# VHH binders against Type II restriction enzyme HgiCI (hgiCIR), part 3

Target 1, 345 residues: Type II restriction enzyme HgiCI (hgiCIR), of Herpetosiphon aurantiacus (Herpetosiphon giganteus) (p25258)
Amino acid sequence: MNYQRSFEDLEFNAIKWWPQELSATVAEASVLPILISSQDLFISILKLSGTHPEQIFDVINAAQISANLFLKHLVVLADYGGEMIKRLGKEFQEIFPRMDSTLEYYMNYTFKGEQYTYIFKKLPIKGLDNSKLAIDGKAIIEIKPLSDLYRDMIMILLYGSTTEQFNLAGLEKCEIGTILGKNEIIYTYITQKYLYVSRITNGANTNSLGQIAQTYVCDILSKYLPNDYSVTRNGKILLSDLNSQDSTKTSFDILVEFADKKVGIEVSFQVTTNSTIERKAGQARDRQNRMHAHYYWIAYVIDGAGNFERSGAVRAICRYSDCTVAYSESEIAVLAAFIQEKFNA

## First folded at step 4 (VHH)

Design k23 (from k00 with T105D Y106W; framework vhh_3k1k_2)
Fold by ESMFold2-Fast, scan of step 4:
Structure k23 (fold): chain B 345 residues (1-345), chain A 121 residues (1-121)
Amino acid sequence: as target 1 above (345 residues)
Amino acid sequence: QVQLVESGGALVQPGGSLRLSCAASGFTFSSYWMRWYRQAPGKEREWVAGISSSGGSISYEDSVKGRFTISRDDARNTVYLQMNSLKPEDTAVYYCARVTFLGSDWYTDYWGQGTQVTVSS
């Protein structure tokens, strides 16, 4: 049967966002995937929150986004890192004024050209950090309801740049409150900020996500393939070089073997657009030709919203592969069926 | 307020077909995995079918494979269960559920009230 896919067929079967069963593992490795997958929801909340300064709390509750995830979007967009959060906690009494009557701390801020006062309900607290806010590692997937602490933090991150204290504790970039309800501006502003964040992401985090992607495929393949088939991550195979008589070791993300039969598998799951898929596409024809020269096969597992924005690269991979599937259990089961059919032919 | 409202349950003869619907409200439906469960009289609730947020991953309990089809319509905030070749053993209250991944495990955080399916001559 024909296991060749068109771009359209592959995209139709794609999940585009990390599988739910991997959410904790992915979040531990990188916060970027959960931020990108929830970005449209976050943007919608901002677009609907333009009527008054605290309307956003009603919209957050209605939208069923966790308060910690919403806060993490603000933290990332304002460049408000963990060290700045710790400093905010330590220097809170020096940054914000206190009312004489109630001893409550407050901030005066601007929304749509009008002056407002917000009275902090929980801040200051001892040991304020990312852990207390559940915004790092796998804690980001915890479903935290909107609390007084989250309301206080969200108000600072939305309006901090409009306060008299804007040049203290890094509040200069806390400006998302100034664009609430400005639909034309919001999408471009938010997406451009996330592109910037993506570009400066540490390579170690990217490598970790690749390993998670490959491990999941191996686990599913092992479930569907006969026990006597060998499934190896980062498998190496000796292949003849098309431009020489020498053989060279070629690495595949996953190698499936049984007797003298082999399938090399490349895996790519990217939620953000980058050039990695184009590199794989550029190598696809040569890799397929070298595998075929030994009567072996090449397959790809390709998914992620970012990869499907690179239609030319994905089409090239589909053209120069024996089987290309998306990143769901049902799609990987199709890949397993392909392997069994080829090994039993 | 999260709500899941099932409909479509009826009395049907063996070999018949039935489509269940689950109307979701109060949350971003397209972002969640959805499942169907059933509970027969005097038995524990069992999982029947599941569908991922994208619709790209679908799974079924072995006894219903080839007979039942789960699908979703995100524009209508609805998940469906098409039941074909119904058997008396399929008689149960069918529940729609919202499922999320929390920590290392799947967590069913909201259940519908259920819809009764009876397969009898």
Scores: ipSAE 0.000, ipTM 0.088, lowest interface PAE 24.4, mean pLDDT 83

Design k24 (from k00 with T105D Y106F; framework vhh_3k1k_2)
Fold by ESMFold2-Fast, scan of step 4:
Structure k24 (fold): chain B 345 residues (1-345), chain A 121 residues (1-121)
Amino acid sequence: as target 1 above (345 residues)
Amino acid sequence: QVQLVESGGALVQPGGSLRLSCAASGFTFSSYWMRWYRQAPGKEREWVAGISSSGGSISYEDSVKGRFTISRDDARNTVYLQMNSLKPEDTAVYYCARVTFLGSDFYTDYWGQGTQVTVSS
């Protein structure tokens, strides 16, 4: 019977990262969730890879990160977009020198003040693009092992800024190789760069991720609720005093209705911190009071590593809600039980 | 400059109690999950207990559940392991570890040097 949660109860039942069954859909909508959820692993690999220029390949294998995911971190942090990757492929022979004896292409680069030569094992290839590297859309969730192509690309993105070709190939920002093994610098550099990345990409994809989050909750609720209960996304309800003739329309991410009974549900799944949870928290008391005035109920589905960094906001939501659950099938089933209990009272 | 320093390891008799402490420095302690691991001679390192950044999520390995209690004091940057009803099979070097949550898995990125716990007559 008690559907009130503390922040601690909610965090205990949280998944923090998008469910595996949504991984492809989420990745197609935004690359940020998989990058943020793997960021600490990526940072740890960089911290352990300071002994020699190619040590990182041994560390990647030991850490069991997919090569395409590791490469995507480098691509994003170096601002080396798909058009630049295509140009690199088309102009490779014009950018990099070739050895006379083996006809292999090479780059001269700097690591810890010393000059090194890397001989490309697979590059150049025809049609080099994001798709061939499995670093875009659904392909990012594929588990690709280190290959000669990935090793070549990783070397370019780590050390490209130190090559003679950096300006010609647009590798000015490919500098992570210069900080390998420098633990104090790495954390600050990577986290600051990801704040920038988050700002420029969140605006484009925030609505899509919200829709994915809401659809998942609707699908599970529909599975656990009686068929005669209506479950509507972006539902609107008229919250008014019938005697005063005043009316105010209030929208909910999800609205569940049966006969004259209603539960409004707000959904938030954020892997990075932003102001959306604080807005929901600021509105929580008023929305609960208005729903209760009509003998309706308000519930929340709250999860994501970023949201739990906002403990004050989450605690406010828990305090001013009739039911708050985390984002898993078992938690949403608890929400469905809450709804059925209230509707059958 | 991340450091984890364990203390409290000692020789105790079976049925005894012991409290281990792990003092953390060089990072924002309150933002990280913390775990205790142990390693007995000739065996692999095994997880013992874990506590979330908020302290709200706590978990234990089955063999220590009900006997050991993990807790944290964020004001002192310290995580504790209270060990009660100690058994000879609890003899091991105990390690404090900083942990991040990645998807469904935990990744340990820093380890302490360990503190020896010996349970014998």
Scores: ipSAE 0.000, ipTM 0.109, lowest interface PAE 19.5, mean pLDDT 83

Design m09 (from m07 with G35R D50S; framework vhh_7sr4_2)
Fold by ESMFold2-Fast, scan of step 4:
Structure m09 (fold): chain B 345 residues (1-345), chain A 120 residues (1-120)
Amino acid sequence: as target 1 above (345 residues)
Amino acid sequence: EVKLVESGGGLVQPGGSLRLSCAASGFTFSSYWMRWYRQTPGKQRDLVASISSGGSIKYGDSVKGRFTISRDNTKNTVYLQMNSLKPEDTAVYYCARVTFLGSDYYFDYWGQGTQVTVSS
């Protein structure tokens, strides 16, 4: 069997986005995967919403995107973090004026060169924060309908920069409404913003995504490999250095062992572009050489839309590995076949 | 079990009028964008009109001012009122339920179609 992959072969077999069955687990660790997987839908909504300032609400309903997920896209792109949302809530009455008759709060904003007034339907409310808007942690996967609170928040994040109050409470960053219906600008603007989103939304749980990715591979390998094979997460091997007689304890995301035969497996699933895959690529040749010196093998499970944006790194991994597969069950089954062939040769 | 059933097509003289109806079932009609498309012999399907769940409307340039799309959410029905019909309007007309898939792409579920012939 041929276990070597080109970049093109690997990308063809890739899933690019987290499996739906892992969506709840992934959301507990990071909101980035669900944001990136829904990015095209979000962009489509913006492209279709250029006729009048509140058309976006009709398009959101038609698109069947949850209101909290749509709001999270706006919050991230406007760089409108949780502290700004809390300040907006606390200072709302000082930021926005009240109507003389009803005492309702309003904002005057601009859409395509024309002036409009939006009357808030629910804001202000006490204790406005990410939790109340269901845009943090596992709450992001909850399907929230478009409510008056979400409509109010969406209007602020779309048009805040065009209001008389634009210099208050971070509203100067709320400009996405100015590009609605401008297809030539929207895609580039949104994708460019998302290149830098990971720097803002990467919380303390970034490492747990790696653990989720590794556990999934482990479970599938255990399903396809004989019971006699040992499958261990964060497995460690004592390997000799190429340039010395010293042995260094080296860890692999997954280690498969049988009868003194070993395959070390590295797992990388990245939905956003970053340098993690470049580091794995830079180490790939040396790691393969060290494993081969002991008559062991090295394999990789590589997937995620962000990793495939780093074609040079992925090509290096494919070149300096004994087997590289993508992240689906069928691809991991190929990895299992590779392991069985090597252990029974 | 999404179903879209078009009706109201037929033969009409130039300058005449027809009203097409599309009866929808098997989904929450009020939540979806609905569209009318037409297919002229030897051509790909052309967008005639769109109506959002909230009632926002867009028309193809060739039918603006002559055709009117509307919906009745209580009857799960979308309509196309066609006035001042021209021979060029001869086509099979399709009702579609729109599902947004991202970017410029969307998935349309199409009805069976209804024939409109404008002939002297």
Scores: ipSAE 0.000, ipTM 0.111, lowest interface PAE 19.3, mean pLDDT 81

